Miniprotein binders against tRNA-specific 2-thiouridylase MnmA (mnmA). Designs and how they scored, part 10

Target 1, 344 residues: tRNA-specific 2-thiouridylase MnmA (mnmA), of Desulfotalea psychrophila (q6aiz6)
Amino acid sequence: MIKNITGIAMSGGVDSTATAILQKQKGPVLGFFMKLNQPDYETQRDRVSQIAQKLDIKLEIIDLTEEFQEYVLKYFSASYFKGLTPNPCIICNKEIKFGLFQQAILRQGVERIATGHYAQIHKTAAGYQLHKGVDPHKDQSYFLSRLSQEQLAHSIFPLGGMHKGAIYDLVEAHGFHDFRGTESQDVCFLEQDNVVDFLEQTAEFSASSGNIVMNDGKILGKHKGLHRYTVGQRRGLGISYPVPLYVINLDVKNNNVIVGENEQLFHKTMAISDIHWISQPEREDLLHASVHIRSTHKGAQASVILKENNRASVIFDEPQRAITPGQFATIYKDTQVLGSGVIL

## First folded at step 21 (miniprotein)

Design r5 (from z2 with E57Y)
Fold by ESMFold2, fold request of step 23:
Structure r5 (fold): chain B 344 residues (1-344), chain A 99 residues (1-99)
Amino acid sequence: as target 1 above (344 residues)
Amino acid sequence: SEELEKKIEELMRLLYEILRELRKDYGDPRAVKQVAELIFELIRLIEKLKRTGDPEYLKELLEILKKILEILKELGIEELAKEIAEAIKEFRELLEKLK
C-alpha cells in the first residue's frame, strides 16, 4: 500500500477509543464503524462520530445489516432447530467483523486494521499465532479462535499487552473523562443476556412450547421454546421440585427440555467437530492441552484425540460441568490458541 | 455394587495412566489414536454403567478392554497391557457373579 493507512474499528467505547489514540500516534489512520441490526445503532453511531471528530479521525460507515442476517441470524436459527446452543459472537467475528468488514476496509487501500481486542498476534516463521491478552480478566482470545491466517495477518490488537486500568488512564490523558464508571460500550451486543429475545425477534424465528420433563418422562412443567434454554441452566424454569433441577438436555425430537440433578451435568468426555486450526498441532494423533468449553470457562486440561474430517474426541483430566452442544471448544497450549471446534 | 464401584475406580486410574503413557512417541499414530479412542468410548460406557447400574454395559466394557489390550501389546506397552489383562480377569469374575 503506497499511503500505508491503518484502519481503526471504532465502536464508541473506551477500548476502541484507546486503540484509535495509540494508532494515530504511529501514523495516518482512517476510522470505520459497522452498521449491523444492533438495537441502539443511532445512539452508537452518534457516539462514535463524536469520538472520531474529537480525535480528528475521518470516519466511514460500512453497512453490513443484510450480511449480518445471512451469516449470524441464519446460523442462530439453524442451530436451535437442531437443539444446539449457538455462539453468535464467534460467527460474527469470523464472518463479519474480520471477514466482510475487514475485506471492505482493505479494498479502500488500507493495509491493516486495528481493533480493541484483548488478544495478541505473534508473527513467527511458521505463521501467525493468536495468544491470550495479558489481562486475564479481559482476555478475548476465545472469541477469535476461528480467525484465518489471512485475517490475522491484516489485524492489529494494540491493547493485547495492556491491562484495562491502563486503558482508562490513557483515554483520560487524552481528554476522555466520561468512560470510567460507566457501562462499557465496547461489549458485543451478541453477548448480552437478552440476546435470545433480540435474535428471535430479528430473525422472525418462532418455536412451539413443550414439556419440561425428567429422564423418566415425568412432566414438571412447560417451556416456551427450546431456544430459550441452555444446558446447565436452573433459573427461569418455572418448576417446583424438592431439590434443585438443571437443564441436562434439549430433546428436539419430542420437543422436551430434560432436567436433572446437578451431578448429571458432569462429564469427562466430549466430542467436537468442524475444527479450525489457527496453528497446526505438533502431533497428528494426540495432544494434551487446555480446553475452554465456553468464554467464561477457566479451561481444563484434556487429552485431545485427533480424528479425520476435522473431528476430535476429548477426555478431560477432571469432570467438566455443563458441556453444551453447539458451543465452541477452544484448544490452548499455554497462552497460544491452537484452534476451536463445535461441541457435539 | 461397592466391589464393582471400587474396581471401576481402579480401572479409571489405569485408563488415565495409559493416556499419560501415550504422550510418549511410539511411532505409530494410528495405533495411538485407536487405543485413545477406545479409552474415550470406555470412559463414556463407565459413566453409563455407574448411572444406570445395568450389567449389560459390563459386557461391553469387557469387549473394549480386550481391544485396548491388543493394541497396547502392538505398541509394546507391556506393563500397562499386563494391568489391563488383570482388569479383564477381575471384571469377568464380577460378571460371572451376577449370573
Scores: ipSAE 0.856, ipTM 0.953, lowest interface PAE 0.5, mean pLDDT 89
Fold by ESMFold2, look of step 22:
Structure r5 (fold): chain B 344 residues (1-344), chain A 99 residues (1-99)
Amino acid sequence: as target 1 above (344 residues)
Amino acid sequence: SEELEKKIEELMRLLYEILRELRKDYGDPRAVKQVAELIFELIRLIEKLKRTGDPEYLKELLEILKKILEILKELGIEELAKEIAEAIKEFRELLEKLK
């Protein structure tokens, strides 16, 4: 029977390989590999090509290197200039993987694209809902919290209802025996160090040295640029002090890295801006929800006070450690992602 | 001081009780949003007061409490309004002792 062709986002990792296997069982597929500014592009491309060949899947390469480089320069430079810690993976998902990449795939006549994300898409009368993947240790819904209704409508997440162990079993049953114990290659390659290295190589980016100080102004050392530091960081400070010290704030105005003891990282409140709702809240004033302030955060119950211009004030039931401006706060109701905003 | 710290912890429990009460539908989202935002501001102020001990923050705390009281009355949340009124009296006394 004639069926719509499903696109497969292939990256050479176990998750994208399992996705390709599962979708090929359901109908005709076409594989797509995204070229960005990956340091190991040739190796990754060769790996993906071998996997596609083994699975008898035609592979297309979509080159987004220039678009990605210009986006990274604009977004990350602006963030670091303001003393913010940007979130590369959440933005890459919104703008690149499910943005430019998805659009390029759709233009080739493919109706929907499957990726190896551990998350679930539920179609309801009110629209598409994004839900956590069933494997709590692999859930990636946090990183997908900026996706639009249109982006979700064109997406398939076959792994969302599965546990990681079953994924390894699946690929091994199909002749792929070397994935266990390796790093997943389906995650965004935009690690903070890669972005920092990229930005410092551009002639337009500049940063100045400054002081590492306590709240009282005591100078403990020097830093090589605010962009190299994030709130909660302990390593890489190059200072001596009787107790462990952590970055508690980036003071752009004075060009200082402010450090302090661990207890100074705990706060009950935060403000967020630029909120994107996948699912609109039922109330316009206040909601009580689970809020995740980073991907590894276990989530915390909070009152979310809705304000004008897609802003909110957040009051946590319990203090939260290392609330980091520039990162995203993702708002959950049970397993459902309601939306996310930028931490101020 | 120990007395101030005790009163702050009592106030914090009351503020969270108000936040829980606001989860009910009071039919006035503007007023709910306004009092919740005042609680947000007050919690931040309390963190500054605990860190610094600066009595100027105590004056500001009293002004925010008065605004919270008026909105709780507007919403008809009478028992919690009475508790806020008592907290106002207690913090006025503390501020007077520190003068």
Scores: ipSAE 0.854, ipTM 0.954, lowest interface PAE 0.5, mean pLDDT 88
Fold by ESMFold2, fold request of step 23:
Structure r5 (fold): chain B 344 residues (1-344), chain A 99 residues (1-99)
Amino acid sequence: as target 1 above (344 residues)
Amino acid sequence: SEELEKKIEELMRLLYEILRELRKDYGDPRAVKQVAELIFELIRLIEKLKRTGDPEYLKELLEILKKILEILKELGIEELAKEIAEAIKEFRELLEKLK
């Protein structure tokens, strides 16, 4: 058992580098890097290795390629087969980054693992709370809404109380001058523009072309596979029409992308299922909270009606645009993440 | 119909007023959950009614309003129950005009 040693999740970007620097100032550290199906694995590995060497940190590579296929790629394929738009990053965080990766790091005998996430963990008498990071432009709490109490108990988020500019200053003071002005290397490859092509290839996913139609069945064009389209999308449709059209639904039964005008995207209600609570709500019937329907959503006040079997009915105070089945709705009270569920 | 749209807007405001009232402690979580779920159903039904104009949805709306009225009385939310009762009367009149 290695007492007082902190595990560091290293990914080759400025955030993980700053995390390593901060934690090494507090005591001995061990560095860990995930091998997944990353399209840029060799380049990322070399970058992480050079950073670890410069910081004099022992680095271990943990191969989770098989597990990534099982937990993330199967989820991706199953979701699109059902006409749902998945959020692979939330599943990867729950099952891989804070699941199997965390477990492998703890097996090295350390007590806690630090990652470069912009979020805050608050320990209270009632348990661990997850809170937004203080930098509103970098906050990642949305993506961490499925973490368990045990996963939070083993985690340290040193950057949660900091702003991005201070992170650049920190790493530059320690000899890392190449991050400022460069594209982020800490962003999960699952969030990049080419992720659909990557997941399609690595999941051995097969998709059929079909029609782009209006509600009345009028055919406007062909689509390249349902998985390439998201509710609310305007660009990349390859169709001609006198007014702008948006994806309003993915019809798996008929293999159609259904399009319509922007007004058809606004709804006051949604249903969610498979709710996970980081912090249990105080009432069993109804709560009024801020609900985020995607990572880039600014949040909207809603009545959340709690139902059996981890379900809820949600009534927004104001209509919300592009509520997307398969994505996650996160429920916040002020800065605190209460939990999240799957949009139906 | 402009008259129908005006009454729907008035009903929507009333439904949100009820939701705000339910934030108070009425000591009956099951009844609170039931009326809130009926409001959820009603809002979705209103969207269908606006889209189609189908009088069948207006009949369903009236049935849900009656259930909401009963639960509001059970909870002792008297002023909002009176407003729901008036809405029932108004929508019943509209349904008769559309037959």
Scores: ipSAE 0.858, ipTM 0.954, lowest interface PAE 0.5, mean pLDDT 89
Fold by OpenDDE base, fold request of step 23:
Structure r5 (fold): chain B 344 residues (1-344), chain A 99 residues (1-99)
Amino acid sequence: as target 1 above (344 residues)
Amino acid sequence: SEELEKKIEELMRLLYEILRELRKDYGDPRAVKQVAELIFELIRLIEKLKRTGDPEYLKELLEILKKILEILKELGIEELAKEIAEAIKEFRELLEKLK
């Protein structure tokens, strides 16, 4: 093992560049870039290479294109075809970025991987805790809610204690002036606007037309496959009604899109399954926690009833809008990520 | 009916009060989980009732409340048990009026 080397996940963005700078100040580093079949791969590669050269960091490219297809894109497609709304970024972090990519880096004798994620790892006697980044607008802890203790043990998040403004100042101080005004590409490789086109190009595409219906069974129109719709969606329904209608749920069994008014999107309850615990709850029965039902959700206070087989029933203190099957619910105690489950 | 809506709102407040109480350590996780799960089911039932107006859900509501009452008594949560008992009485009376 080459003792004291940190692997840097370099993506060409401001966050990864800042991470590289900070870690290089602490000790020897090696740079790593993932090839994941990005549409602009060559441009990204060149950018990362330039950054690495400027920082005098040796860069290695790890090709995980096939693995990304297998673990992330198939999951993504299969979920939509089941009437679920997936979160590919959570899966990508678990299986690719902190999975196969991290493993490949560690096999080279690197001790840990540093990434530009806005989250914090706290080492305790009971294990590694994942916490929110201190910048509430940049916190990415939700996307890391499926990481194992082993993955956390080999991870460093240098930016977790910093605000984005300070990151720009840092990179500018080191001669990188072209990052301002560039939105951090939320590395969701799947632009939402292209989801339908992507799905319809898959070999597994077999969606059929069905009815758009009210809760009373009244048919309002036809849909072009359930994969085109998600809970809370208003656009693209092609229906006329005196008041705004939203997708309330997807009836896969009957191949129906059920629509209703905005009030019908609010619920006090949900069920979750396939819970992964980063940190085991203190209680085995009932938790009071903040629950985030999607990446952009601010969190809502809830009672979490722990069930067998990594399941839970959730009762929100206040009704929540557009609880979406297939999305991840992340459970927090203050800033600590306890774990996450799939919304049913 | 306005009366039903009011009673449901009162019941909802009571259910959340019970959930808050269950945060205390009673040394019986199984019983706590049972009550909490019944509350979960009941809240979902109430949402269906509000949406459909089907009186059949009132019967189911009463059955769940009875189960909650039993477990609350076992846990020694006497004050909230009394409130649940009163709610059962009120909803039973309402159901009889709707027949």
Scores: ipSAE 0.861, ipTM 0.953, lowest interface PAE 0.5, mean pLDDT 92

Design r5 (from z2 with E57Y)
Fold by OpenDDE base, look of step 22:
Structure r5 (fold): chain B 344 residues (1-344), chain A 99 residues (1-99)
Amino acid sequence: as target 1 above (344 residues)
Amino acid sequence: SEELEKKIEELMRLLYEILRELRKDYGDPRAVKQVAELIFELIRLIEKLKRTGDPEYLKELLEILKKILEILKELGIEELAKEIAEAIKEFRELLEKLK
């Protein structure tokens, strides 16, 4: 093992650049760029190469295109075909970025990888804790909620204690002045606008038209396949009604899109399964925690009833809008990520 | 009915009060889980009742409340048990009026 080398996950963005700068100040580094069949791969590669050159960092490219297809894209498509709304970024982080990519880097004798994620790792006697980044607008801890203790042990998040403004100042001080105004907040490799097109190009795609219905069974129109709709969706329904209607549920069994008014999107309860714990709860019965039901959710206070087989029943203190099957619910104690489960 | 809506709102407040109480250490995690799960089921039932207006859900509501009552008594949560008992009475009376 080459002692004291840190691997840097470089993407060409401001956050990864800042990470590279900060880690290089601390010791020897190696740069790594992940190839995942990005549409703009060549442009992105060239950008990363230029940044690495400017920082005098040796850059290695790791190709995980096939693995990304196997672990992320298949999950993504299969979920939609089951009437679920996936979170490919959580899976990608677990299986690819902090999975196969991290492993490939570690095999080269690197002890840890540094990424530009806005989250914090706290090492304790009981293990590694994952916490929110200090910048509430940039916190990415939700997307890291499926990481193992081993993955956390080999990870560094230099930006977790910083605000975005300080990151720009840092990179500008090192001669990088072109990052301001260029950041997409999208952590996802898949643009939402291209979801339907992507799904329809899959080998497993089969369009099955069905009914758009109200809760009372009234038919309002036809849909062009359940994969085109998600809970809370208003656009693309092709129906006329005196008040705004939203997708409130997908009835896979009957191949129906159920629509309703905005009020019908609010629920106080949900069930979750396949819970992964980063940190085990202090209690085995009932938790009071902040629960995030999607990446953009601010978190809501809830009672979490722990069940067998990594399941839980969740009761929110206040009704939550558009609880979506297939999304991840992340459970927090203050800033600490306890774990996450799949919403049923 | 306006009366039913009011009773449901009162019941909801009571259920959340019970949930808050269950955060205390009673030394019986199984019983705590059972009550909490019953509350979960009851809240879902109430949501269905509000959505459909079907009085048949009131029967099921009463059955769940009875189970909650029993476990609260076992846990020694006497004051909240009394409130649940009163709620049972009130909903029973309402159900009789709807017959």
Scores: ipSAE 0.865, ipTM 0.955, lowest interface PAE 0.5, mean pLDDT 92
Fold by ESMFold2, look of step 21:
Structure r5 (fold): chain B 344 residues (1-344), chain A 99 residues (1-99)
Amino acid sequence: as target 1 above (344 residues)
Amino acid sequence: SEELEKKIEELMRLLYEILRELRKDYGDPRAVKQVAELIFELIRLIEKLKRTGDPEYLKELLEILKKILEILKELGIEELAKEIAEAIKEFRELLEKLK
C-alpha cells in the first residue's frame, strides 16, 4: 500500500467528487473542505460529508471564514466602490485555495493536494508550467494565472486531461446520479448574481448618487452608485435614447457613469499592472501572445510591451470589446499560461 | 474628414507592420521597447482623434511620429522609417488644410 497521502479538496460538486474517486484509486487520501462565507454552508457541508462517507474518505473541515473576509470579500467590495470590476475567484485561488488552505493541508503531512480544476501542470527543467485543460469549454487555467511555482509544485489537477462528459460518466459509475444537468454559481458567496444586494449589506457601505453622461458631458439621467454598473452593461440604465447605450467607463473622479454606443466599447489598446509571471517571458522587451481579458473571453493575439514595475502595454491585433478595469488579463503562449496582470 | 480617415487607416497598417518587424532580434531591447511604447501611445491618440476630431491630437500625433522615425533609423529599419517620414509629410499637409 502506498504511504504517501494525497489531500483532496472536496466541495460537493461533480468535479471534486470525480477528483476524489480518481485519487483514491491511486493511493491513500484525506479529504478537506473549506468553510468560507458560503450562503449555503450547512447544505454544502452535509453534501460533502455524504460524498466523503460514500467514498470512505476521512474528511476534515478547515475554517477560513475570517481569512476569506479579509483577503477576498474586502477586495471585492473595495474594488466595486472604486469603480473597478474585480475577479474574486482569482484572488481566492491565490490567497485562500492554494494559499492558506493548501498550507494547512500540507502541515498535516500530505505531499500534494488534488483539486478538480480543468487545467494542466507540466513539470519541466525550467520549473512548473500551467497549461489549459484539454476540454476547451471547461478550461479553468485563466483563474489559476497568479499561482506561484511553490503552489503549483504541491498541486495535482487530475481532470486537466479529461472532458466533462467523461467526468459525469465516472461519477455515475460510482453511484452518484444527481450531478448531470446541475449548474454552478457565478460567484460562490453570492446567490443568483446579487452583487448589488451583497455590496449594500456591507457594513462599510457608502455610495453617492451621480450622473449618467455621454463622453461629451451630456446628462442623460441619474445613477444610485457606481457599484451598480460594469463596463459593457446595457440593462438597468433606465435611459430612453434612439439607439442602444452601454456603460463605456466609470468615472470615479466625477462620480459619473459614462455611456455610449456599442462601437465605443472596442479598443485596440490596454495597460496592465501588478503582473505575476508563472513562466518568465523569453524576451525582456516585447512578446506576441494570446491575451484573455476575462474568463469568458476567447483570447486575442496581441503585442505585449514589457515595462518596469510589473507593468505592460498591450496592443491587440484586432479591437477588443469591453476591456474592463479591475479584471485580469491573462497572457498565454499557445496552451501555456505565462502570467496575468490587472487591467487599468 | 474622409481624407483624414483614409490617412489614419494607412498609418494604422504601417504601425502594425512596424510591430511585426520588432518581433525580430535587433539586439537593442531598450530601443525596441521605446518605439513599441510610442506606437502604443500613438494608437491611443488616434482613437481620441477619431472620437473627437480635435486637431490638437493631430499635432501630438506628428510629434510621436517624429520620435518613431528617429528610433527606426537607429535600429536600421530604413524601409519602414521612410514610410513613417512620408506619413509625417502627409499629416503635416493635412494639418495645414485644417487651419
Scores: ipSAE 0.857, ipTM 0.953, lowest interface PAE 0.5, mean pLDDT 90
Fold by OpenDDE base, fold request of step 23:
Structure r5 (fold): chain B 344 residues (1-344), chain A 99 residues (1-99)
Amino acid sequence: as target 1 above (344 residues)
Amino acid sequence: SEELEKKIEELMRLLYEILRELRKDYGDPRAVKQVAELIFELIRLIEKLKRTGDPEYLKELLEILKKILEILKELGIEELAKEIAEAIKEFRELLEKLK
């Protein structure tokens, strides 16, 4: 094991560049770029190579194309076909970025990897804690909510204590002036792709037309396959109604898209399963916590009733809009990520 | 309908008060879980009731409230138990009017 070398996950964005700069100031580094068969791979590779060269960092490319397909893309497609809305970014972080990619880097004799994620790791006597980044607008802790203690032990988040403005200043001080106005889309490769187009290109693609219905069973129109719709969706319904209608539920059994008014999107309760705990709750019965129901959600105060088999019932203090099956609910105590589960 | 809505709102406030109370350490996690789960079920039931307007859900509501009452008494949460008992009475009276 080459002691004192840090692996840098380099993507060509401002955040990974800043991470590389900061970590290089602390000691020897090796750069790593992940190939996932992204459409613009060559362009990204060239950009990363240029950055690495400018920073005098040796760059290695790790090809995880097949693994990404197996662990992320299959999950993604299968979820939609089940009427679930997946979060491929969480899975990618767990299985690929901090999974196979991290493992590949560690096998090179590197002790830890540094990434440009806006989150914090606190080492305690009880283990590693994951906390929100200090920049509330850039916090990415939600996407890291499935990491194991081992994964956290081998991770460094240099940007977790910084604001985005300071990141731009840092990279500019090192001669990188072209990042302003650009957002690092380092979180998910699939966010840029049309979900529908992607799904329709999959070998498993099978869509059947069905009915768009109200709760009372009134048929308002036809849908073009459940995979095209998610809870809270208003666009692309192709229906006319006196008031705005939204997808409120997907009835997979009957192949129906259920629509309703905006008020029908609000619920005080949800159930979650397959909870992964980063940090074990202090209590085994009832938690009062902030719960985020999607990556863009600001969090809502809730009572979390812990159940057997990594399940919980959640009661929000205030009704939440568009609780979506298949999405991840992340449970926070203040800034600390306790864990996450799949919304049922 | 207006009367029902008002009663439901009052009940909801009470349920959340109970949830807040359950955050205290009573030394009986099982009982706490049971009450909290009943509240969860009840809130979901209320949401269905609001959506459908089906008075049959009022019967189920009463049954859940009775279970909550029992456990609250066991936990020694007397004041909130009294409020639940009153709610049971009120909803029972309402149910009789809807018949």
Scores: ipSAE 0.848, ipTM 0.949, lowest interface PAE 0.5, mean pLDDT 92
Fold by OpenDDE base, fold request of step 23:
Structure r5 (fold): chain B 344 residues (1-344), chain A 99 residues (1-99)
Amino acid sequence: as target 1 above (344 residues)
Amino acid sequence: SEELEKKIEELMRLLYEILRELRKDYGDPRAVKQVAELIFELIRLIEKLKRTGDPEYLKELLEILKKILEILKELGIEELAKEIAEAIKEFRELLEKLK
């Protein structure tokens, strides 16, 4: 008999603490913390342990160090070496947090895992829908856009209907006064480290110097490997030009960084592949939807032309800046996440 | 040329109007998809044309417009088909002036 126990993903942050508080009020809970070979693992573990103790929650540590390396870090490094800009957080959520971690929790007889994500799950007759959190500044639905129906079925997002201010008030009411002024831990452990330094330490690292060029082929300088550059980047080019230049494209074939003016970053079209649908589109041909091209993007209205093999062509109503290969495009209908694909 | 730029802007507006029309249920998802994909290709081509100024892209543009025209007629989207036909005429005339 699966006991009516909720697993709590505890990270030591305000959001996970609030989640723990809210779920404990509803029924029995077990706490879980992921070991992912964090540089500050011991400090994080101790913090989580203190919070769990204060809340009278039994804490279990699940070691997923090897799995994190295999599913997330290899993806991360391999993407950059291909001239792509990865989103390791999306992969981590799919494969680790709501993947192997969730599975490990469920194997213990826990029915569902609760996390501090600002998103909403709506159960319908047609299945589980993922929606934006009500706090537009904290919405994390973008990062959850690759979750399966099964993963959603076993997930709870208690904070999805709350604003950040209310979360602070909640934790303070329960004796946690030290969270104000602490930024929630970045969703990605990798964002704390210098990406370049990390990549250069990988076994697969090879320095491939090449040219920084304009669209007309004019050479402006040299780059120290494509992995150091992303579309829209202005800093670190080491070039002098009368006007600001940005990375507008990475030419992997010729090992060139193509630079141009800000206007050259705007495009009306993109292609996406490897689409995962949380909710199947109602139409098989053309969707009009809000498309987010990165985690910080506010979404842009677009026509999404559905293609075979989980691909689509996207036409934006307005030109979008710095469409970046390797990033995820998430497709929304109002607040509902329909799915996501990889930008080509 | 200023003339080319103006014609391209007008064409872009028309293409988006077609996309809006295609949101309606025509009961022929295949045809809708074909038109939409052609529009996608055409917009990308226009972006290349604006960047390069290469007249060869105008030839390709005309070929895509012809295909769009055919499918719009099949779908019974007569008004927009007429506008595409007019655009084809205008771009042909422009192409002849550039030769």
Scores: ipSAE 0.851, ipTM 0.950, lowest interface PAE 0.5, mean pLDDT 92

